VHH binders against NHL repeat-containing protein 3 (Nhlrc3). Designs and how they scored, part 32

Target 1, 325 residues: NHL repeat-containing protein 3 (Nhlrc3), of Mus musculus (Mouse) (q8cch2)
Amino acid sequence: RFCGSLVSRTFSFHVSWRMEDPLFRLDLGWPKNSEYFTGATFCVAVDSLNGLVYVAQRGDNIPKVLVFSEDGYFLRAWNYTVDTPHGMFVSGTPFEQSVWITDVGSGPYGHTVKKYNSLGDLVQVLGTPGKKGTGLNPLQFDNPAELYVDDTGEMYIVDGDGGLNNRLVKLSQDFMILWLRGENGTGPAKFNIPHSVTLDAVGRVWVADRGNKRLQVFDKDTGEWLGAWDNCFTEEGPSAVRFTPDGKYLIVAQLNLSRLSVLLAPPSGSIGDCSVVSTIQLADQVLPHLLEVDRKTGAVYVAEIGAKQIQKYIPWHSRTPAFGA
Short names: E, the ipSAE of ESMFold2; O, the ipSAE of ESMFold2 at other seeds; V2, 0.75 times the mean of E and O plus 0.25 times the DockQ between their complexes.

## First folded at step 16 (VHH; framework vhh_7nfr_2)

Design z6 (from x5 with D104E S105G; at its last look DockQ between E and O 0.05; V2 from the best seeds 0.00; counts 0 for: pae O 17.0 > 2, placed apart)
Fold by ESMFold2, look of step 16:
Structure z6 (fold): chain B 325 residues (1-325), chain A 124 residues (1-124)
Amino acid sequence: as target 1 above (325 residues)
Amino acid sequence: QVQLQESGGGLVQPGGSLRLSCAASGFTFSRYAMSWVRQAPGEGREWVSSINSGGGSTYYADSVKGRFTIARDNVKNTLYLLMDSLKSDDTAVYYCARDLPYFEGTYRGYFDYWGQGTQVTVSS
């Protein structure tokens, strides 16, 4: 299998660390307790402050949510109020953390975006459980795919995975709609399967518009469309997107290619076109669905539907020269 | 214990029709998308058709569009495939599968449980 690549080479007697980008390596020892992956693993989220990794999986008569330590030890699980999980996000401070899970399908908890406390108790439900819809009052969803929670408590929801809505919704911390963008289509601010959402450090919202084979970019405050990247996705659209904590790269999954791509982050002005600086080719049919990047360490956790596991990739060096000259 | 039992296969002439059935037990059938997948002699699996949990959305491989119809009965826990205008290329073992779908510009299935299959043979 193809694991990774270097953008440039250096010689041992002439070293220029400015020509080399960081690479990732597979953590073969994570998790310690892989026996708990008893279903299809659809999503993963990381609590960097407490060193916790949350995993959601699909299947009958299994624990739907698993919690591991950063070192890979199983800690706890729950399955109540989770039917068909799709996406997950952890938000919080040292004093309070929240686990958000999107749930899809026609089960009793489907078409919702749900908040859990650190104990796994359900504390908030957005949407109408078990009922898809297009409405805004009350707010309804149709297979909500993923969300991102900003440090302010403001939320960005992509809605959804193969439904009628095809939209990006921004909510205030008290769940009021601040702005909304999208409908089905290929033009600016239109979507076909908006599947993943993230923020950069300069106030831009990035959406993996999977069916249109692009990333779309919006101003986080106004919802103004700022452009799109499509030149890196001609073969297949992105299923997942996240920034590295240093803000230098985006990590993208392409599900049916079974591939992770590392893209160069754009400057704070015009976004230009995307550039692929590294690729991790996984075995065929691994099917990386969604991923998360640990804000503290830069570790990348990948939910692999086909392989029924979560894999962890660790940065080799943040800015040091490559070892594979 | 999840069980899927296909039936209705057989020998037909080109241009003929068959109806396949799949009886499901051991899980809440109405909660899951369901799919038909086929395997021709000496070939890998090929996705044929899928239907969402409620029956409102159906998906077909290009090779069968307009000829095959997927349906489900959530009261009887049964999945169906109505096959018309059969061709020799449709000769295969047909499997019923429980589906955890995702999308990538088109329908993509992830099949966690399978039946034992039913043989469909199209020949003169």
Scores: ipSAE 0.000, ipTM 0.307, lowest interface PAE 13.1, mean pLDDT 85
Fold by ESMFold2 at other seeds, look of step 16:
Structure z6 (fold): chain B 325 residues (1-325), chain A 124 residues (1-124)
Amino acid sequence: as target 1 above (325 residues)
Amino acid sequence: QVQLQESGGGLVQPGGSLRLSCAASGFTFSRYAMSWVRQAPGEGREWVSSINSGGGSTYYADSVKGRFTIARDNVKNTLYLLMDSLKSDDTAVYYCARDLPYFEGTYRGYFDYWGQGTQVTVSS
């Protein structure tokens, strides 16, 4: 949407009522029930329609999945069939909600991409629980890192976090492989730890190719490689990527830098080079792993494995100021 | 811009000791896990040891447990490998590598930057 404007590589931000839209501020009032973060918080997903926030954490003898309201109140938890969660995604309508969780490692539920209803009942399993693999029939995974499910039910899986596969897999709503891209490597459409995946509004698939310090871009229908962004990640690769709902920006996390970067979204044609609009520097050792952007409000939820919490950032000019809530 | 420079390799007799160092620059060293990886002649690379960003967690391949000690100095931006009771099987080029973040749970080492390596030769 923004055309012909000159953008700066960096914008400063602070708590202020007169900041440029869509700069972000920390919501100090979220969550209300932080005592439920009893392990390392690896991922977060948002059901914008029902106002729910799902969190997955790792630890012994603790609830693996937590559910909070948008206002930050703890609602429920489960740990059945979740062992070593890595990524999450929420899809569906107000009447039919699906929570997808990737599970890694060699535990009884590892190497799977699993679908749950909102109550935590397991309703679908992709992969072979507890057994890594490279096969396509049946489809197997090796530490699947994250997924994205679009409004048609088609899904995009990055497989995976340190496993052998290093691939992006597109599935139909019936879980048949529509296309697949990748192997270990540095060239176009090759990966080193494909770690996060999202879609933009114009039909492009974006992959955080963490080990290669880049974002790679593919056509969602054909799987055609459309280019890469690496010039914003010279120090460290992105661990997470999401678009803001207005389509103007990408939010990326860089884990060891404990930093979030706000990048300008590219036009519908050539993607060009990336441009940093703003950064959010987190405290040292916070370790932002994966994140989610609420498609309705633009709020950014960040899973911080080092700090063992989820923090919420609100676009400037939100109804609920960070310090006033 | 990331630079890793190994030193301290050399020729040593079986049962001897060596200390390897890796000087790091061009990044915030204290924010990253670090690893040693070795490559013997005609073989693939073999992970040796890793240390988390703060130095509190250390990990070793079975072949070196009890003989090697990994350490780091986050003030001097230096990674170390203290090698005791060396054997001929330890002969290799040793690389310092910046490790991708080790997530809580099972260790997984993924290395995005490498040094040029230092030769360690253990011969009778």
Scores: ipSAE 0.000, ipTM 0.172, lowest interface PAE 17.0, mean pLDDT 85
ESMFold2 (binder alone), look of step 16: mean pLDDT 83; pTM 0.848

## First folded at step 17 (VHH; framework vhh_7nfr_2)

Design v1 (from d3 with D99V; at its last look DockQ between E and O 0.01; V2 from the best seeds 0.00; counts 0 for: pae O 16.3 > 2, placed apart)
Fold by ESMFold2, look of step 17:
Order: structure tokens, then sequence, then C-alpha cells
Structure v1 (fold): chain B 325 residues (1-325), chain A 124 residues (1-124)
């Protein structure tokens, strides 16, 4: 059952005459071509340099990957080598893009992390296609949930969604394991459904440890555990996490609550405690799964499994200097 | 098109047993986790059980643990629920459902397709 985009738009927008303006507003004009969302939309990635938005959806006999412009126009799609997509990430330069897609389940390309060029040609496969595993040489996955690719080409993979591995893996640009953390559990550097991963500007890796209702934080170079935030997630753990490009906020999705939360970014030293500054309550059963923030504009794109769409949110601060501090 | 067809429901005395079946067509059955969900009259949906795509892992609501067994046959494209030691509180319409994902920290599914259901009535 879906509540539809109209209901979501009316619930997520506030007028600016109030004492506090919202931090984000729904872009009512995005996308222009929503008819291409024909399945459950699981993930989204943004090529900020070329103004492209990549979407992966699940369903039989439908286009698995869709490409839109930042203005919302459908451009192209592909189906091949994508079985059951879960997460995605875009890296690269204005002339060479890499689209990474995680694939889960036992289909021919399941349990993999795959790289495509912008035209949808498969150029790299990590993991053993169609076969889950715990091994490290060769590296295997069990429902890899998401990844983040640093500007240096180093990669962070959370592995995985409902499998047995429960780990964070850092790879070099040549796909060699640099470090690995985790096993199933509730203690420091242990996970229950590590579901999303991102980096902040000061060299910390943030993991949405969904089943443990927390974010966990690691040093990107050493893998040292730096702490956790759990006080903002008492009802439900985060399904997705990303930083805004100005470094002021984290954007978090909570799937079953159908909620987006905006958190204050932590200081550069100790991470302190979690502080929620804003929430966007979506209609019931919209189910925001994973999200991405446009590094250039600060726009937030949210994949909504239940509503079978991607919605775009635009920051108020794009028009106002940050000098109020 | 995706189709799920439940069968095997009926009237049973407390302590009795039933076997529910769900015939699946129109999709690659072996690629999906499947669940049973039930709905008593005037109530919301209640998750009952989930099974992974290969059939090797099974999960149950606390209310049915030890009494119900979920199974699948990926050759016949059929999902099963073996129900033992039935109680009056088990009276409901039972649906099989195709899983798209799970609620955080659980193996309760959320679904894109389910069948028309089969009635199970346990009367004392």
Amino acid sequence: as target 1 above (325 residues)
Amino acid sequence: QVQLQESGGGLVQPGGSLRLSCAASGFTFSSYWMSWVRQAPGEGREWVSSINSGGGSTYYADSVKGRFTIARDNVKNTLYLLMDSLKSDDTAVYYCARVLGFFSGTYRGYFDYWGQGTQVTVSS
C-alpha cells in the first residue's frame, strides 16, 4: 500500500512565516518523468559534476537502473547484470563516471558489488556472483548493503543486509583489503545489519548499524572505533546516512517510521551526543530506504520502497550565507 | 504478472493441524524471501513467518514459535505453512507475501504482492 507523492508533499512542507523555517523543502517539480518508476525503488546515487541521478529499482521485467537529469528528466536505462539491487554510489570525474551497485540474493549477479560506466557497461565485479560467503581471499559478500567511494578511490563497504558477515570493509583503489571491522553483536565495532556507510570531512567513517539502533564511527585510516550515537534512534535504527556538503548536518532515514531526520554534525574531536534539529514525517508506508546528498547543491534524494519513487529535497540554506554564527 | 494463490484453509478444532499452500507464478520464485501474514477480523495485519530464498533460514513471530513451520519448494514454486496445535487466537485470513525487505532489526517483511488469502477458523 502507498500514500503517494501528493500526500508526502503536503506533509513535508511548511511555510516560511513561522518562527523557524524548515531546513529542507520538497522539490514539487522533481521528477518530470515519474512513469519510469515501475518497481520498488531501493537506492539512488548522484553524479554532482554532470547533474545526473541514478536510481535502482526491483521488479520482474522492468528497467533495473534509471538515469535522470538533476532537473528530473528521464535520460536512459539498463537492465543487464543487475538482479536485486540494494545500494549504489557514483564516483569519478566530469568525463568518466563510475556507478557502483550492490546486488543481493541468489540471482546470477547476487552477493556482489559491481562497477558500471555511465552507459551501463559492466567494468568490475567484486565478490563471487550468485554465491554468498564469508571469505576474504577471494573477498566474498553476504547481501552487501551499500558502499561509499572516497575521492582517492578507496572504498567502504557494509556487508551486509541480513546476512551473517556484519562487517565494514575498506578497500584500496585496486580493491585490496586495507582493513576490516565487525562481526554480529552489540558491542563496539560489532554490527547487526550494517546498512549504510558514509565519510565526514575530517576522516571518520560512519555506519548505520540498523539492527542495533545506532550510528557507529571509525577512523578512516586505521579502522579504530571512535564511538557511537544511539540516543536519536530509540524507536528504530537508521537505514541510511549522509552528510550535507557544508558539513553542518547528517541526513538519516528510518525506514519503518517513514521518517527523515536531520542531525547536527559532530565536532572534529570527540563525537559527543546525537542531536536532532529537524524531522520530516512522510506518509505511512512510504518506507525511505537509502538516500544520497548532492555534493554540489546539497539536494537530498530519497529512495522510497513503499511509495515506489524517488523524492528530492532542497536546502533553504542554498540562498542564505552561513555567517549567522 | 505476479500471482500468489493460497489454499488449504478450513475449519479446525483447537489442537488440530492444517497445511497451507501458496502457488506462485509470474516471477522468479527462488530469488525472493517469502512470508506468511495473517489478519483477524477487524484487526491489522500480523506477520507470522519468513523464509529466505533458498529455504535454509526460517523466522517466526513469538505467538507461533514451536507450533508453525514455514517451508518452500523452489521446484514447484510453492510456499507452505504447517500449522500445529492450533488455538482460537489463530483464526484469521492467511496471506502469502513476496518480501521486498525487512523492518529494521527484525525479519518481519514488507511486501509488494500478496494473495487473496485463505480462511483459517479455529472454533472451540
Scores: ipSAE 0.000, ipTM 0.170, lowest interface PAE 16.0, mean pLDDT 85
Fold by ESMFold2 at other seeds, look of step 17:
Structure v1 (fold): chain B 325 residues (1-325), chain A 124 residues (1-124)
Amino acid sequence: as target 1 above (325 residues)
Amino acid sequence: QVQLQESGGGLVQPGGSLRLSCAASGFTFSSYWMSWVRQAPGEGREWVSSINSGGGSTYYADSVKGRFTIARDNVKNTLYLLMDSLKSDDTAVYYCARVLGFFSGTYRGYFDYWGQGTQVTVSS
């Protein structure tokens, strides 16, 4: 099987052609307004209910958060209270949408996990702005990398990207700590750069333990360690992980390899070993950092910090012809 | 099935020392934060100490700080509480507890399992 990515030295951006019978195809028409990608695009989140795509980027004197329609049209942006974004998650109901952004580094709003409404107004701050720490009262972070918000409002935060904490924190909808796991290390429930977190449909929490070149798995209710996958990551650890909405696959990114991998999802029992179904090799230095899967459509949005863009991949089975033969 | 079994309690004079042990089974001990919690007669539970999963970080209630030491042996699946300079106010049943999570901003937590306890009595 070929998964070609061709690039010339005069053009550093990824060039890809459609694979024969791929699980996913690149949507070359997304976005319509790529001129708004003026910095390094670190993360992306999707509001499946309202058809919105949120992007966070880094750079001086540029809009930090961008909002696009699912069709790729730019809608709005904001900067206020966003210093150095790292991860994003969108949660919501038909009556309330929330955009969560992790912020890292030494800026005035660094080391926080912040909630915004859909208009970009700051609604909630977790952590102590501008101050890293290990504390729990007040709750402090050290470069929080990403979060996942369950439909119940319970939250899972990986804390963090290169800091001292190396932990997975579960919060209630009222931001009480329900359980906490982790410290720096290589053993069970220990982390080195816990970088991405997601939930499967059967109540397991999956963490991209990037520096340890593995995914680790926990029970969402008890925090019990359920195992790890390392055999698919011998060269480099996962930077991002998400499940497809049908529950059949995991999508992972490997940043420095400029690679996306599609893994088989495990059954509800033992997680077994990882199995790679498909690989999308991107051009050198594209650097896929974090990604999101649209829960409605299965579309995969990938934030590429090297290429300074977001690319959208669509499940191939979703592209059946309008006219059947 | 999760099991926590405390031992090592007893009668001791003020200023004395005791070492409590908690044998853990039925779960991956090295993956969990653990705590000691105590309950004096007629009182509610009182958090005593917590230790992270690897044993590298320890936390203590102000009432015991400098006198008690929490430790763990992840090979033997055993949690310890080394109690020195005991006072009559330390008289309680001591429980080994598995941490499910922490109340916001503290090292006091929610516990999903704890043992039957071991009695410590400090009496002149």
Scores: ipSAE 0.000, ipTM 0.175, lowest interface PAE 16.3, mean pLDDT 85
ESMFold2 (binder alone), look of step 17: mean pLDDT 86; pTM 0.866

Design v2 (from d3 with S35H; at its last look DockQ between E and O 0.01; V2 from the best seeds 0.00; counts 0 for: pae O 17.7 > 2, placed apart)
Fold by ESMFold2, look of step 17:
Structure v2 (fold): chain B 325 residues (1-325), chain A 124 residues (1-124)
Amino acid sequence: as target 1 above (325 residues)
Amino acid sequence: QVQLQESGGGLVQPGGSLRLSCAASGFTFSSYWMHWVRQAPGEGREWVSSINSGGGSTYYADSVKGRFTIARDNVKNTLYLLMDSLKSDDTAVYYCARDLGFFSGTYRGYFDYWGQGTQVTVSS
């Protein structure tokens, strides 16, 4: 009778048959109007409900915000009150959408988190334009990197990209501080360049702690530190993080490696260690900075600073168009 | 047109000090991360130091930590490198370089413009 670990023998044979198709494929037809990418593309946001893709780019005398349809046609642009954009997020309803843009640097619009309507009209400003700060009343920022807006209107802001604050701030829909975490450091709930923030479906807040080469995880309601993942990032920290809409995967950008990593989402309990399921290796010097995942289709839009473009990836086995049902 | 002009190099004895300057024009200086990069004769370029757009965060190669200080003046559009306790291994042409803000704290940042360089020679 054979004697040995059935798990080790079956796992060995199972590993032999674990080669699978890519999880995502490049949408070669997107965009239709790439001539509008005239600067370094830093961030992208998707309005799944209205089929719009917002792009922010940096450069002198160029349109700062571009708007495309889901099928890749350029629609409009604006510069109003946007100077040095870093991150974007879109929230709203079919009748009203909000485009949030973070702006950095010491220019007249820097150190702010700003809300626009779909036409580019400025609706709300958080922070003191042009003036960095650590204060909480009024709320100030120092190079705010990105934000996430929950379906309740609550907001999570990572503050910031190379500034002094190094914190995660949760706001109510009325922009009151509900909790905050962080300072510069390497320990639990400390940051070095908190660069991207997202939520999972089970109430956890995930922060790309880029300079510390890890993802950190917090309870969305209490701000309690729940753990960290560092074992997938020994070469380089994540610049961007998002969940797929089915909750099965995380998509992570690693800027200087020009790589996207697909990680297995953890269960609702302890987060364990991270597990890389797949990678998308981009050409040298493409430099993926921030990314967004379309909540309806699962399409991944990647802002590529070095390539000066946005590329769209769609789920490999999707039976519907990336911009459809 | 983007222009970066380094100055302040020269001949210095070991243990001496120099201050390098980089005058920037043709772009909004306060919107960019700035860097110092050096190249010794016959060698590749080596990243030295970085500073974010607002000047609040600074980064250094291990070979210069505690001896070099990077700073910027966003009113005068000038980047600085204060070099103390200079060693023979610091002999190089020093370049000022511009970055779009994606430096991750290691050598791998993207630099899209640099100046002509200024020579630093540490010799007894």
Scores: ipSAE 0.000, ipTM 0.256, lowest interface PAE 15.6, mean pLDDT 84
Fold by ESMFold2 at other seeds, look of step 17:
Structure v2 (fold): chain B 325 residues (1-325), chain A 124 residues (1-124)
Amino acid sequence: as target 1 above (325 residues)
Amino acid sequence: QVQLQESGGGLVQPGGSLRLSCAASGFTFSSYWMHWVRQAPGEGREWVSSINSGGGSTYYADSVKGRFTIARDNVKNTLYLLMDSLKSDDTAVYYCARDLGFFSGTYRGYFDYWGQGTQVTVSS
């Protein structure tokens, strides 16, 4: 706390001669093929088992989904059945990985949550392509923003970004509704632009309630509201949220501030108040939208719609993965 | 503890009407969506209807749309199902539920939040 080279006669103050090491550093070498970012990059997902990074971008007559190696080399792309991508998530086994993509807007595949195999073939569609709705049978969406798929195959969908539903939907691996939370509003379990969803290791679901400038927390099994964090977001709400693999931190993006924040993970039980432990201030108008954390390495990939790129951050001083998976 | 207690069931002829009630306690009722789920003899449980926390949005299974009305009173912490034009296929035990988890699915730490149910029998 104090260095002996400074005045230490008064115990009510202190001076540090050491700059605190950052928790993450920018990987300037990723990607190696940035020329493939030809549109606005909205989302990113990671296949940590096979070392693949999926990117979705928006634009006319461009590849909508790009695949890079974790070392940054472009591998392949597809456009098939992707109109206006918003969020992505990768889940599966070492032998079968799936890429889930949310699609929004008025195009022929809008208002859907779609599953692709690792080769880019469409294998499942949730929602009614091209038709927004509020219904539960059949399940409909209105601009679904993002999803998270648990290792059990259970899914959490936030629905949605600028739509009327404002809800968090949990599905079984067979796509049956297990529970549902939300409507437009500011109270507990109500949303305004539920924009990102993730799970912690102790069975809690975290939702970036962007328009209400807060994170809301739910029990993954019952959907019970467990609390909210708003004290870290007074200027602007979170657009993205993920946990680091070791469970020690949350990574949060704030879009219009062009900022990434590292928050201290809460204990089991009561979540308390949020605490910012580090901030990465990006250049103005970079606009970090959604992000993903590699469960194996702890690397953070950030989709920047203003800068039209994906940036990769890796744990500081790591020569081997610092996080357990 | 979450507690849900259904009442108002009974024997009704086809075309008749019933009102079911569900008294809720042990949680902040006005913060949760509420649901009705039914189970016919020898069948699995079937979702019937849902209502949002404020009561402004309602949802129905196709089999009951136009005949059933879900409602809630957030002051009395009570959920209702108004059933009109009842058919023999509506015969079931009706449960109120806080979460949609009364549909088929898997939970770690398996707990369903429903009451004892109330029997509705539609017979000519």
Scores: ipSAE 0.000, ipTM 0.155, lowest interface PAE 17.7, mean pLDDT 83
ESMFold2 (binder alone), look of step 17: mean pLDDT 82; pTM 0.843

Design v3 (from d3 with S35H S50R; at its last look DockQ between E and O 0.02; V2 from the best seeds 0.00; counts 0 for: pae E 19.9 > 2, placed apart)
Fold by ESMFold2 at other seeds, look of step 17:
Structure v3 (fold): chain B 325 residues (1-325), chain A 124 residues (1-124)
Amino acid sequence: as target 1 above (325 residues)
Amino acid sequence: QVQLQESGGGLVQPGGSLRLSCAASGFTFSSYWMHWVRQAPGEGREWVSRINSGGGSTYYADSVKGRFTIARDNVKNTLYLLMDSLKSDDTAVYYCARDLGFFSGTYRGYFDYWGQGTQVTVSS
């Protein structure tokens, strides 16, 4: 049985169809080299500074990590030390770019959060390769799903997708635990499949608590629970969440509905209830898993495990600025 | 190349037991989550059970919970389904399926390889 369905009730949250403009359009020309998608594409990350798009896919005897230019040309790939990728994040300074990949399952490199340089050399491993665990010293993982690295190098890891930990872990730039929240459950600061994590511009951490069909929100400095959004996810939980660069919207994937939902960002003081302002309905069985938003351009890259591709969505009426570097 | 071969099906009376096996070859079996899926005559495929790569986490459909047990032997590259208290509604072709792990903890799924299936018939 397949879960992707047309959903007319999502549109009932719009104030008026006559005033709604599309917020994003599909870039049919990206990528130029789609023949390199030879497996199930699970995640995508964007290096906005250098115009690079990283893709991880699963399958036997195929390249596990692919690198494309922002204009869609394939550049390079690697396989080494990547078994079963789940999530990716690109972080960096002007002098160093890092590609982080979460790896799941009990293969030789599973249950880890790994750092690579832009050439694919392994630089750092968090967790115990191939071995799940609940421990905190050393820090271990059980199917870590995704991470976010902020501008100061602090890290937020959701751990994990179907594992026993069900937690949000904040690490310092030298990988010490600053705070930790979560256990399996449905109450505040409890999780069922914490699957994606992002930050807003006002110091809040947002977690896609996929199995509980909600987003949960935490203070980035203290880890204090600030509330949850569930009213937009009654049919299907969020698999991915990111903010647009201007802070006006959240982009959410709902995997089994083959849908992207655009939510209005909350007020600066309180989060209130969520409001769906636009929906992008994908073809049946596309299965959008994780996504990333380019902080420079606002483009949305979506990893589609059913369609075995990455699709790029561009802000509607976007103007191409003169590129400064 | 990836191969999955089910065996152990057959005829059994209601209340009886069977053990299904799925022999895996052509891939690193211990790196993959594995599933059992069944298809009754005239019906769509129904997910039955899942086990993670190491065998430490199992999950079952409500229709079989408490009666079926999924297990794996990563040394012999074999997946098992131990079926107890069988009833006529369990009559189906049973398939083992390889999961890319894209839903890790919840069957909602995409499977990239399937076996050819083994018939289980529960009748008197």
Scores: ipSAE 0.000, ipTM 0.203, lowest interface PAE 14.8, mean pLDDT 85
Fold by ESMFold2, look of step 17:
Structure v3 (fold): chain B 325 residues (1-325), chain A 124 residues (1-124)
Amino acid sequence: as target 1 above (325 residues)
Amino acid sequence: QVQLQESGGGLVQPGGSLRLSCAASGFTFSSYWMHWVRQAPGEGREWVSRINSGGGSTYYADSVKGRFTIARDNVKNTLYLLMDSLKSDDTAVYYCARDLGFFSGTYRGYFDYWGQGTQVTVSS
């Protein structure tokens, strides 16, 4: 727009037009029944097959677990055997759909990883209720933060949120330890607040090593350390990590920055360095803690401790080009 | 085996006071919400009061608000119901019950264990 020569004056303008086309938008209509968020909302899990969203919140004399439909209607709640929930995961097998909840703190149900049916009946307890520990036989926990259950029923547990164990534990479907990695530290396969765990489609286990400001990556079968990403987290470590259903992106929460980051998924083989594709900056003090991605729709549900709610983000499907806005 | 044993019932004049106790054994008492439920002659069971695990949060049926006080001692594994200003309508067998939790946005209580009950009779 110049007549053949650039004057030496500095021009301020947008240099990245692709940042004007967000990958996700907030679903303002979800939930229909937000009055049920009566405490601090710590975690969320999704049953994609039945269209259910499970939410855990903390507070006295309130429903600890809430169940909503995918379209936002409140369905049911329970309290029994849930005291200080931290993480959740929904898993399915040919015989059952299960809701797993981690419980932390010094309360009577703390330091456990518990399995419920969809109606809130307790069906399995791992750990010793109310008692932290480091032992492996019996298996004990110290503030277990989150878990992931794969399609074969094998489990990955990060243990834990501010406790002394600082480990990633893989269990068989009958809860035998298959491998274990970690201790407190900054080196490979050491942790400081291992806070979230997920699996990619090529057999890698990803751990949000929150206190060390990195993601660490392991082989799901052998537990071999495959590398780490730290270059995207210089300000604040990840509190949550999940892959999008197409395997193209990771969604990461950064709690104290009130930020969600969308990272490009690495190729098979070497993981290289992380690359931020997009960010969603939330209002100050929203405090996104843990999140889940619906494997069928790609919707992202974010538990916001500070805002005391769950927000749903849906993939942007606009056909309008970014440069035509 | 879970056991709940109520005691402290008896005959009381209208306007009088009475203290019920429920001794708990066979489970971690401090982990459960606890309730009092009563059954008058020829009637169904009526929920009376509940208390959370730690004892800091209490709830009452409208029929007993301001007259009854629920309390617990987690060291002695004992639930209490302190009843003041008793009326003839309070005549019932009183049960303590262990709570399964909050359900469906409306509290209806799902009790998995009950005591044998203790009789309270308010004579006119």
Scores: ipSAE 0.000, ipTM 0.113, lowest interface PAE 19.9, mean pLDDT 84
ESMFold2 (binder alone), look of step 17: mean pLDDT 83; pTM 0.847

